# Miniprotein binders against q9bqp7: the designs that were tried, part 12

Target 1, 240 residues: q9bqp7
Amino acid sequence: VPQNWFPIFNPERSDKPNASDPSVPLKIPLQRNVIPSVTRVLQQTMTKQQVFLLERWKQRMILELGEDGFKEYTSNVFLQGKRFHEALESILSPQETLKERDENLLKSGYIESVQHILKDVSGVRALESAVQHETLNYIGLLDCVAEYQGKLCVIDWKTSEKPKPFIQSTFDNPLQVVAYMGAMNHDTNYSFQVQCGLIVVAYKDGSPAHPHFMDAELCSQYWTKWLLRLEEYTEKKKNQ
Below, E stands for the ipSAE of ESMFold2; O stands for the ipSAE of OpenDDE; V2 stands for 0.75 times the mean of E and O plus 0.25 times the DockQ between their complexes.

## First folded at step 8 (miniprotein)

Design z28
Fold by ESMFold2-Fast, scan of step 8:
Structure z28 (fold): chain B 240 residues (1-240), chain A 81 residues (1-81)
Amino acid sequence: as target 1 above (240 residues)
Amino acid sequence: SKMEVYIWFEGDSPEELLKAILRLVEKALKLGAKVWIWVEGDEVLIFIEGVPEEVRKRLAEEAKKLAEELGLKVEIEIEKS
């Protein structure tokens, strides 16, 4: 149990639309700051088991592809993920007609993979938007906040290539989602409340993406684990 | 000293992977070991913490036997604390 517990949900907020809510999805830029990001906290507090798994995966890939091949592979995975997120932001943005749209991004297997999920997504509130927890002092950049099957969710889009995906994102995805959720619920730049999460894993070959829905109870459970990771990060920072 | 044991199963059948997980975890728990499991698509990692050498050897033998029986690939890695 974390020593400094703080609630994930804000009792002063509602998940219902408010007249003060912008008609266009929010896109608050991430400001460079000394305040740690969600990603940094998670990377600096990986368990011994997570570190071993990551190192083992890296060594297996280097053995198979060579050092240069591994570098090229990881660069390509990163670029594909970036392009996938850019395509989704374009698709979900109501001002898409005013932006240059790369039609080649929209034809990727990853976009084909998520089509059935996108049919259930509506009421977009935020896209590629910065969040900051004012009390717990961390920041993040979330992918999307929208209704999925009628429930307002923090949505995280992931790409996967079989047989050897990037493993560090697999284990901490729920923690990342709830960290963004808790920050947004207490961030003065936002007026609504999110109580659910959704992790969508899209496949390069166009196979149907897998949605992993997190209800309010599950989010609360992972929130406690996130607070423990944040506490561990703070303690390590004092000792460095 | 005590060892950490990592057992990795790979295979196309979710049913056979589940059988391997359940049987290996059951054996590890009966031997008094602590176990963690990660599932990643068609791959499963079973981490067993702090076991003496004799227990480690028995778990490695069981994992190899299960992989052969269930048509799975297996890789075993041992780390000292």
Scores: ipSAE 0.006, ipTM 0.306, lowest interface PAE 9.5, mean pLDDT 80

Design z29
Fold by ESMFold2-Fast, scan of step 8:
Structure z29 (fold): chain B 240 residues (1-240), chain A 81 residues (1-81)
Amino acid sequence: as target 1 above (240 residues)
Amino acid sequence: SKMEVYIWFEGDSPEELLKAILRLVEKAFKLGAKVFIWVEGDEVLIFIEGVPEEVRKRLAEEAKKLAEELGLKVEIEIEKS
């Protein structure tokens, strides 16, 4: 049990639409700060098992592709992920400002992969937006907040070359989602309550994306694990 | 001395992977060891904690045998702390 426990949900907020909700999705810019990001906390508190799996993957890829090939591969994966997020932001935004080269990405396998998920997404409230937990002092940049099948969710878009049909195959992704959720729920830049999460794993070959829905109870369970990771990060920083 | 054993299985058959997991976990529990299981697509990592040296050899042998029987790839790493 974390020593500095704090609730994920804000009792002063509602998950229902209200008249003051903007028609255009919020996009709060990420501000420079000494406050740690969600991704930094997770990277610096990886378990021995996660480190082993990551090193195993790197070793295998380097053996397969060579050092230069591995560097090119990881660079391409990063770029494809970035473009996928940019395409999704454009698709979900009311503004149709995609460039001609970005229009080719709308025909990509990743975009084809998520079509059946996008059909169930509506009421977009935030896109590529910064969140800060004012009490727990961490920051993040979330992908999307929208209704999925009628439930307001923090939605995290992932690209993968390997099938991820089970939530346990996504490791820290549930922690990332609930960290953003808890931050948004306690961030004065936002007025609504998010109680659900959704991790969407898209595939390059256009195979149907795997949605991993997280209800309020599951979010609360992962929130406790996130608080433990945040506590570990804080202690680690004190001991430097 | 603490001995940690990492057993990694890879294969495209969920049923065969599950058989390997269940048999190895059962063996580890009977030997009083704590087991942690991580899944990454078609790869499974089994981390076994608190294993004496002679038990480590038995678990490694068992894992290799299971991989051969079930057509899985296996890699075993042992960390002595």
Scores: ipSAE 0.011, ipTM 0.371, lowest interface PAE 9.2, mean pLDDT 79

Design z3
Fold by ESMFold2-Fast, scan of step 8:
Structure z3 (fold): chain B 240 residues (1-240), chain A 81 residues (1-81)
Amino acid sequence: as target 1 above (240 residues)
Amino acid sequence: SKMEVYIWFEGDSPEELLKAILRLVEKAYKLGAKVYIYVEGDEVLIFIEGVPEEVRKRLAEEAKKLAEELGLKVEIEIEKS
């Protein structure tokens, strides 16, 4: 149990549209600060098991590709992920922004992979937008907040070249989503409540993406685990 | 000193992987060991937390026996805690 427990949901907020909500998706830029990011907290507090699995994967890939081949492979994977996020932001942005769409970004197998998910996405409220938890003092950059099958979700887009995602992406994805959710729910730059999460794993070959929906109860369970990771990060930094 | 034990099973049969997991976990619990299980596709990692050398040796032997019996690949890594 975390010593500094705080609720994920804000009782003063509603998930229903407010007349004062902006008609275009929010895109608040991430400000450089001494406040830790969600990704930094998670990276600095990986479990022994996560570190072992990541190192084993790295060793196997180096054995297969060589050190230079491994560096090229990981660089290409990150580039593909970046292009995928750029394409999704373009697709989900207001019509005025879509006129600038790069045709090449829309041709990837990853975009084909998510088409059936995108058909169920509407009411986009935030894209590539910064969140800050004012009380717990952490920041993040979330991918998307939109309705999925009628439920307002923090949506996180992931890419995988194989039917299964990378080990590191699998372990911390739910924590990342709920960390963003809790921050947004308590960030004064936003006025609405998010209670659900969605992790979408897209595949390079265009095979159907796997959606992992997280209801409010599941989000609350992962929130407790996130609070423990945040506490571990704070204690580790204090003791150094 | 206590040791962390990492047992990795690989195989194409989910049924045989499940049998290996159940038998190894049962063995670990009987030896008083705490275990954690991680599944990635056709690979299963069983992490066993902080065990003495004798317990480590018995779990390693059991894992190798199960892999041979069930037609699975096994890797065992040990880290002193």
Scores: ipSAE 0.013, ipTM 0.478, lowest interface PAE 7.6, mean pLDDT 81

Design z30
Fold by ESMFold2-Fast, scan of step 8:
Structure z30 (fold): chain B 240 residues (1-240), chain A 81 residues (1-81)
Amino acid sequence: as target 1 above (240 residues)
Amino acid sequence: SKMEVYIWFEGDSPEELLKAILRLVEKALKLGAKVWIMVEGDEVLIFIEGVPEEVRKRLAEEAKKLAEELGLKVEIEIEKS
């Protein structure tokens, strides 16, 4: 469907471990650049329906909490998400000594929520690592690449306060995952191939996290949708 | 121009939300409307596309009736296409 289609998977790569693979997870720093990020592309190409739903969520929260209360709530959600990601990076890093940080991280309901998922995660290859698609000209910062139940996945960790999930991030989560996957598969900083995705939604109250596994076929379907969003973004920039 | 209708349901019961969705979608399709649904936790948005004003009034009335019957919150927004 996209006018400028490009494959998500790289036929020159394998998903099997290589003896030359680093013993520690890769963490390539994200360089500030004029090249658009995955999140920017998605935010700038939301549908009218997505925009409406986001605005309605915002208005309901403001009505319930007030302007200052909504600002405080949003800041807290952001901070808790950041702490959750930092905790997961620490837990999944084999060279990290957790000590006092570990004790504080384990007090989080989000960390309790994700414990049963972490038991099935191994073979971590990348954590908080930058990806760039040199041909399609976009960048991103992925959360994690690891084996989940024996399959190499791009894993995206999400936080949710039941029953009010962050609406904007919910719709585009699969697109975000496949965008990172396609970039990594064609990024010279990486040598392996990822064909699966995993979105893990953790809950503040410690309720069991929901894993949403994406096999290669599903990833390919969402990849086509991501390419359409990327084309829309490029077209909008030409007209501005 | 035809109207775009956004119908928002909110409630703590997934079962009651599903009943509202199914009954409203069935009525909308029977009236020849095009329907799109988005579910977010305990909230449901039903987007009904390109409907004449008379169909819009009937769908809005059905949505309000379903909300009262099933103990759900409802908000209806109308945008000109």
Scores: ipSAE 0.006, ipTM 0.299, lowest interface PAE 9.7, mean pLDDT 78

Design z31 (at its last look DockQ between E and O 0.14; V2 from the best seeds 0.00; counts 0 for: pae E 8.3 > 1.5, pTM E .796 < .8, placed apart)
Fold by ESMFold2-Fast, scan of step 8:
Structure z31 (fold): chain B 240 residues (1-240), chain A 81 residues (1-81)
Amino acid sequence: as target 1 above (240 residues)
Amino acid sequence: SKMEVYIWFEGDSPEELLKAILRLVEKALKLGAKVYILVEGDEVFIFIEGVPEEVRKRLAEEAKKLAEELGLKVEIEIEKS
């Protein structure tokens, strides 16, 4: 149980569209400062279990590819992820037409992988947008806020080489999603409430993406875990 | 950390991996441990909690013995009490 508990949902907000809401998706730029990002907090508070898994994987990859090959591999994974996010932002943005999109990006296996998910996505409210929790002192850059099967969700797009059919296989991704959700729900730059999350794991070979939907109850459970990670980060920083 | 014993098995035989998992998990549960298992293709990760340091060392030795017997690769890490 976290010592400095704070609610994930804002009782003064609604998840229903309001006539005064912007007609275009919000894209608030991230203002970098000394306040830690969600990614930084999670990286600095990895569990011994996560460190053990990561070190076994890293050692195996370096043995197989060499140090230079490993760096090239990780750079390529990063570039593929970046291009996937750019393609999704373009697809979901009202400013982009199919005629203006890169044909090679539209033909990628990752984009093919998410087609069945995209059919259920509508009502985009934010894309590549910054969130800040002023009370809990963290920031983040979320991928997307949109309705998935009629539910307003924080949506996080992931690429993976290995199948991830279970939410447990996505590690800290649920914590990342609820951290963005809690920040957005209390960020004065936004006026709506998000109560659900969605992690979409896309595959390079075009195999159907795995959607991991998180209802309000599951989000609340992961929110408690996120608060514990944030407290650990804060305490570690104070102790130097 | 909540977890106290970290075990990694790897091998080409799903049958031998399953045998290692079942035998180790049975032993851990009989010792009052809680066990978490993650399977990733030809790799298996087993995390154990709720046991004193002497029991952790015994479980580590059992894991190593099973790996040798079943022709698996193994890596083990134990938290100190």
Scores: ipSAE 0.136, ipTM 0.641, lowest interface PAE 5.1, mean pLDDT 83
Fold by ESMFold2, look of step 9:
Structure z31 (fold): chain B 240 residues (1-240), chain A 81 residues (1-81)
Amino acid sequence: as target 1 above (240 residues)
Amino acid sequence: SKMEVYIWFEGDSPEELLKAILRLVEKALKLGAKVYILVEGDEVFIFIEGVPEEVRKRLAEEAKKLAEELGLKVEIEIEKS
């Protein structure tokens, strides 16, 4: 139980827009300040169990690939993830034309992997957009806000190389989603709010992506866990 | 002092991995331990939280025995809580 509970939903905002959505999704620029990002909070508050599992995975990969091979592997995974997000932003943006899209971005197993999910995504409200929670003092960069099967969601896209997904992101994915949701719901740059989340895990080989839907009740449960992580982070920084 | 036990099983057989999980978890629960399990592909990670040294010794011995019996690789790390 967090010592300083704060609601994830904003009672002063509608569960749905009061007016028609703009023709262009929101893309609020990320401007760094002195407050921490969601990912920094989560990285700095990893449990002993999370650190152990990540270190064992790292050691096994280094044994298999060598230290230089491991560094190249992780760099390539990062680049593939970056390109995946770039491609999804292009695909989901109504302002993009076909001549503006890089064909190399569209030719990937990850993009093929999510095609069945994208058929159920509509009403895109935000893409690669910054969020800030001024009361709780954190920022983030959310991937997408759109309807999934008729429910408005904060959507987080993840890449995984089958058969051995990266373990660190699996533990904290729901916390990232709810942290972005809570920030957006209390950010003056947004006039609407979102009560559901979706985590989509895409696969390098094009296998069908796995969606993980989070309704409002589940989001509230994870919000409590996020608040505990944020409190832990804040207490660590006061000690420094 | 209580001990934390981290156990990693690896093998090509899902059946043998499942047997190792079930038998180790059963023994850990009978000894009053809290157990967390993560399965990824052909690997199983088992974390056992805050156990007395005598319980840690018995669980480490059981994990090694299971790995040999079932043809699995095992690694065990132990930390003072």
Scores: ipSAE 0.015, ipTM 0.391, lowest interface PAE 8.3, mean pLDDT 79
Fold by OpenDDE base, look of step 9:
Structure z31 (fold): chain B 240 residues (1-240), chain A 81 residues (1-81)
Amino acid sequence: as target 1 above (240 residues)
Amino acid sequence: SKMEVYIWFEGDSPEELLKAILRLVEKALKLGAKVYILVEGDEVFIFIEGVPEEVRKRLAEEAKKLAEELGLKVEIEIEKS
């Protein structure tokens, strides 16, 4: 049980659907400060087993590709992920805010992969927007807040070369999503609350993406795990 | 190249880590295995390739014994054939 329990949901915020057509999606800039990001917390609190598995994978890849080949591979994966998020932001942004759509960004297997998910996405309220949990002292940049199949979700878009048909295969991604949810629900810059999460795993080959929907109950379960990770991070930083 | 045995040692003593590496590597090499070693601070990763299943188990047991003897933490994964 977390020592510093804090609720994921804010009872003071009403789930009132504000107007059906949200205005321009919120895009709050991330402020660079001493507050740790969700990603940093998760990275610094990986289990020894997770570190071992990651290192094993890395060494295997270096043996297969060479050191330079692995660096190139890593760079390409990062670039592909970035381009994918940029393309999604462009797709989900209102037409009036569309910077010149680089049509080349839309021509990817990852974009093809998520097409069936995008059909069920509506009511975009935030894109690439910063969230801060003032009490728990962490920040994050969430990908998207929108309705998925009529449920308001924090949506996190992931790229993968391997199938991830189960939410358990997404590692710490569920923790990331609930961390963003909890922060947003208590961030004064947002007037609404989210109760659901969605992880979308997009595939390079254009095969149908896997949606991992997280209902309020599942979000609450992962929130407890997130709080434990945050406490572990805080403890490690006090001892440094 | 499919790695067959993965061994992770952790310990505060570089000397004990080195002893574990040397003893395990010597055994693996005597068996005709390829060995890859990664050292990251207080952590040592040993990857062994080219050993049959029976040998994989023996190397895993040896790694456990070494860890116990030297006061190291150990994690071991063996690939199934």
Scores: ipSAE 0.018, ipTM 0.334, lowest interface PAE 5.8, mean pLDDT 86
ESMFold2 (binder alone), look of step 9: mean pLDDT 81; pTM 0.781

Design z32
Fold by ESMFold2-Fast, scan of step 8:
Structure z32 (fold): chain B 240 residues (1-240), chain A 81 residues (1-81)
Amino acid sequence: as target 1 above (240 residues)
Amino acid sequence: SKMEVYIWFEGDSPEELLKAILRLVEKALKLGAKVYIYVEGDEVFIFIEGVPEEVRKRLAEEAKKLAEELGLKVEIEIEKS
């Protein structure tokens, strides 16, 4: 697949806001169907290096914690990540939810970790919102679209425990961001153009989060790599 | 990319980990290898490709020797040809 036939940016879209644009952040629900998600494409096209590292990490954790301890640890990591995203959606939403905000969702080391980043975030356009690339036929659920230091970004929030990081997620994070960006830029549910990405890695101990900003050129470079992963996924599906 | 040699080092000394990385990378590059390095806290992962089976075995032996000399834990996987 030639990369110039499927550009990440949509030449028909403007950075200028439309008068008809909604004043509240978009939250389009993700429909599950046969169309592959970004996460599924990346999971099914992991390199041998990524697969080996993930398996090695699992074995070391099982040796350290035992089978029951590893299961408990994995469940806790999942729950903490889910709560972190729920807290960020609540913080960034201008509308009050029908239910009272849970104070426990808003108080964690991860939330303290991202305070410096949140001060630079404004103009939220989308939260926990579905995207679909109509031509390339993939879907995703992005975390956030907002201005970071004055630039409109697809923002992806990540949690990390410094002693036991997820190496696989680190390898594919930029690909995930640009996949969402390309989908949103070609999704009829959205009217604006996003050209930048931001990966924010939050820490459990409250240490300052690390922002990884991706400008338009870097996004274009990772878009090319995402297209290769999508092609690999499509070829594997044909052979099964 | 094809992984032909995987080397994992773990230790609590950044200086000793750096010594291991530098010595292995220099040797691999002189032999025409492609080298990928990832560092995660006290762990270092080195992936090597583009070298013959005999060279892969020599690099594995060097990694074991370096781990013993520098007091590091080591794990090595070599792709079978």
Scores: ipSAE 0.012, ipTM 0.409, lowest interface PAE 8.5, mean pLDDT 79

Design z33
Fold by ESMFold2-Fast, scan of step 8:
Structure z33 (fold): chain B 240 residues (1-240), chain A 81 residues (1-81)
Amino acid sequence: as target 1 above (240 residues)
Amino acid sequence: SKMEVYIWFEGDSPEELLKAILRLVEKALKLGAKVYIYVEGDEVYIFIEGVPEEVRKRLAEEAKKLAEELGLKVEIEIEKS
């Protein structure tokens, strides 16, 4: 249905481990560019339902917390998410000395929440790594590429304070994952093929995280929706 | 941008949540509505469009009754014509 369709998977690549793959996970730095990020594309092309839900959530929170309370709350949620990602990167990265880690950074309900998921994660190939789709002209910063229960996945870590999850990114999480996957599969900085995705929702109170696994077929379905969002972004950019 | 009917369900029982969705969606579709559904964990978001104001109010009442019957939390918003 997209006017400019492109495949998510690269026929020149394999999902099998390569002996020449580095023992240390890849961490390609994100280069600031005029090329749009996945996050920007998604933010600029939210559906009418997403816009409605976001506005409703904002109004409800402002009524409950006040203007200043709402700003403080959103700042705290952002900071907690940032710390959670930093802790996960530290946990999944090879480490040479124990004292190179901040023990306090590794203590949180969110980390406790994901412990059972982490037991099934191995073969980490990329962490906090930049991806670029050279043909479709978008960039992104993915959280993690690793095997989950034996399947190579793009893994996206999300936090939820439950009962009030951050609704802003909820509906676009699968699109974000497949956008990173498609970019990585066509990015010359990477040599492997990823065909699966995993969204992990961690809870502040330490309740067990919920994994949302996406197989190749589901990824292909979301990929078509991502292409439509990218097309909408391109049209809006020309006509704004 | 406004939705004609917004219904949110939350509950700890996936079976009860699914029953609410199926019964409400079936009723809405029989009334000629267009329905959008989003599921996130133990929360469900239902958007209904393409029905007159009187029908929107009836669907909201049905959602409230279903929530009470099935022990779910519910939030409803109806756009006035």
Scores: ipSAE 0.013, ipTM 0.424, lowest interface PAE 7.6, mean pLDDT 81

Design z34
Fold by ESMFold2-Fast, scan of step 8:
Parts: structure tokens; C-alpha cells; sequence
Structure z34 (fold): chain B 240 residues (1-240), chain A 81 residues (1-81)
């Protein structure tokens, strides 16, 4: 229980589409300033277990690949993830923004991995869009807001290299999703309400992606955990 | 104090993975341990704290046996006293 609790859902909003809603997905640019991002809050408040796993994974990878090889590996993982997100944004956007790129990513299998999930995605409302919680004072950049199997969701696309995922992202993914959800639900740039989340883990070898659906109750549970992380971050900042 | 036992499971069968988690966690809790579980797709991480070194080794052996029995991949790390 957070000391300063705030609701994730906005009682003044609806998850039903309105005739006045934009026909194109919203894409509000992220403007960085002193206001903390969701990712910064999570990075600054990692659990001891997360820190241990991250350091152990790093050490083992350096032993396996060497320091230069590790740098190259992590750069490639980041680049592949970025290209995957760009490809998904292009696929889900009604306006063609792709300028003939990312063919290497398509050949690698990530897009093949998510095909069965994309069949259930429709009604895209936002893509690569900035959110700000006006009361709790944090910002974020969400991947996608769309209907998944008829339910409006904040969708977070992840790439994974079997057998070992990127640990930091894996354990905080539900917190990221609900943080974006709570911000969007209270951000004046948006008019709708999101009550569900979806984390999609895609695989490089084309193995079927794993969808992790979060209903409203589960989102509320993770929202409480996010508020605790945000409170911890705020207290650390005040003490410095 | 710090993390005392780290156990990672990975396998293709969610049912077998759940069996391993339930058996190991139940045994650890019965021994008075504090247990943290993280699950992602086909992978599980289990952290165990608050038990003597002898118990830590027994839980690690149990995890290895469960992995062999259920066809799972396993990694185990035990902190020494």
C-alpha cells in the first residue's frame, strides 16, 4: 500500500470508441525534461534480485563473448528491437510510413513470430506515443494502444533471444504497461480509457510469440506495485 | 542478508514447468524459507532466502532432480556461508 494512492482508471472516461475520436492513431512526441520517465523510475528502483540477475547475466556474457563481443551483442539486440518496433508501427499504421527498410529483421523471424497475434489486433488508437501523468508527474513512450481480441489494450512489444531474455525488461514489463496505462487515462491529450494490457514476446527464430494478457484486475494489482516503485524513486530523489 | 539460492528452469511444457515450481516452492516454504518467483513464458526464476546452508543444498539437489524428471533445463547457484 502506497502512502499516496491514485486510481489507475479514470471514471470520467470510456473504453468505447466515439465518433469524435481521430481516424488515425495518435503519435504524440516525447519531450524529455526533468520529469522522470517510466524506464528511469524502474531502473533506479530495481530489486536486489533484478540487480543480481542483471550483473550475473552481464558477467556470463562477457566471459562468453569478450568485452568487445558483449558490446556488439547488446548493440545488436537493441537495434533488432528498435527495427522490430518500427516494422510493427508501419504494419499497424493506416498511413504508410515505411520507406523500404527492415528486410533483415523480417528475414530473422520476429515478424513471423507475431503473425498469429497480429491477426487479433485491430482498432489502433495510438502508436509510439508519449504519455504524461499530470498528477503523479511522470512520462513515458508507449508502443501501441489497440484492441486485442476485442479489448482495448496497452500493448508492449518485446524481442527475446532464447534461452535467456533481457532480465531487466522481463521482470518490469507489467509495471511498464500499467504505468503507461495510468498516465494515458489521466493525460489530457487522450480522451479514451484503457483497462487492459498485453505483453508480446517475439522470438528471433520465428517460434510463436507468447502473449501475456493483463485484465483490469491484474492491471490494478500491478498499478499498486508501480505506485510503490514511483514512491521509492521520489523519496530517493528528495534525499539527494 | 543477500540472496542465498538462485534456481532457473526452462522448458517447452508449461504443465511440467508448473509442477517443478509447485513442488520446489512448497518444500522451501515448509522449511521456513522466503521465496521469490519470476515467470516469463517458458522460463522461471526462483530465489530462496532464510534457510541454512544444508537446506540450501538440499533444495538445489531437489531442483536438479525435478529438472531431470520433468525434462527441464536448470541452472542453480548457491551462496556459501
Amino acid sequence: as target 1 above (240 residues)
Amino acid sequence: SKMEVYIWFEGDSPEELLKAILRLVEKALKLGAKVYIYVEGDEVWIFIEGVPEEVRKRLAEEAKKLAEELGLKVEIEIEKS
Scores: ipSAE 0.013, ipTM 0.420, lowest interface PAE 7.5, mean pLDDT 80

Design z35
Fold by ESMFold2-Fast, scan of step 8:
Structure z35 (fold): chain B 240 residues (1-240), chain A 81 residues (1-81)
Amino acid sequence: as target 1 above (240 residues)
Amino acid sequence: SKMEVYIWFEGDSPEELLKAILRLVEKALKLGAKVYIYVEGDEVYIWIEGVPEEVRKRLAEEAKKLAEELGLKVEIEIEKS
């Protein structure tokens, strides 16, 4: 019976929209500060095994592609991911005009991959929006908050490269989602409650994306693990 | 530093990759090792801890033989004792 003194859910909030909620999805900019981001916390608290496997992958890729080739490959993967997120933000935004859209961004294999998931997404509440947990002192930039199959979710869009996929820690994706969720639920810039998560893995070749839904119980379990990672980060910071 | 062995396999046959993993992991566990496995597409990463240097060398040779037998690519790194 561990009582969680820093709960993921805020009992004073509802998951339903109310009359005081903005009519347009929120997009709060991420500010530069000394407060650690979710991605920084996760990166700096990887296990020794995760760090070594990532370095091993890097060495192998450098051996195969050369140092310049590896840099180009990783830059291209990053750029593809950035364009994918930009395209999704454009698609999900209630824009009156398509002036800011690039038609080429909407024609990628990754966008084709997520079409069947997007049909089940509605009621967008936030897009590319900053969250901050005032009490736990961390920040993040979440991709999307919307209803998926009728349930309000923090949605995280991921890309997968085939045949040479990145070494990705699948263990950290759920932690990232619940970290954003807990922050949003306690951030004064937001008035609603999110209790579910969704990780969507899109494929470059247009193969159907895989959705990984996280219910409230699963989110609570990963929240406990996120708190441990945050504590580890804080301790490492003090000892440097 | 921990007594560690790192092994990477790559191949286009899932069955042959699984055979290599199973045979290597079984041998390592019988020797009291801790084994960590990461699978990504057609690549497999194996981390073995808690074995003396002589056992590390034997596991490395076993991995090389399995790769040759099963037509897999292999890379191995052994941490200094």
Scores: ipSAE 0.012, ipTM 0.362, lowest interface PAE 9.0, mean pLDDT 80

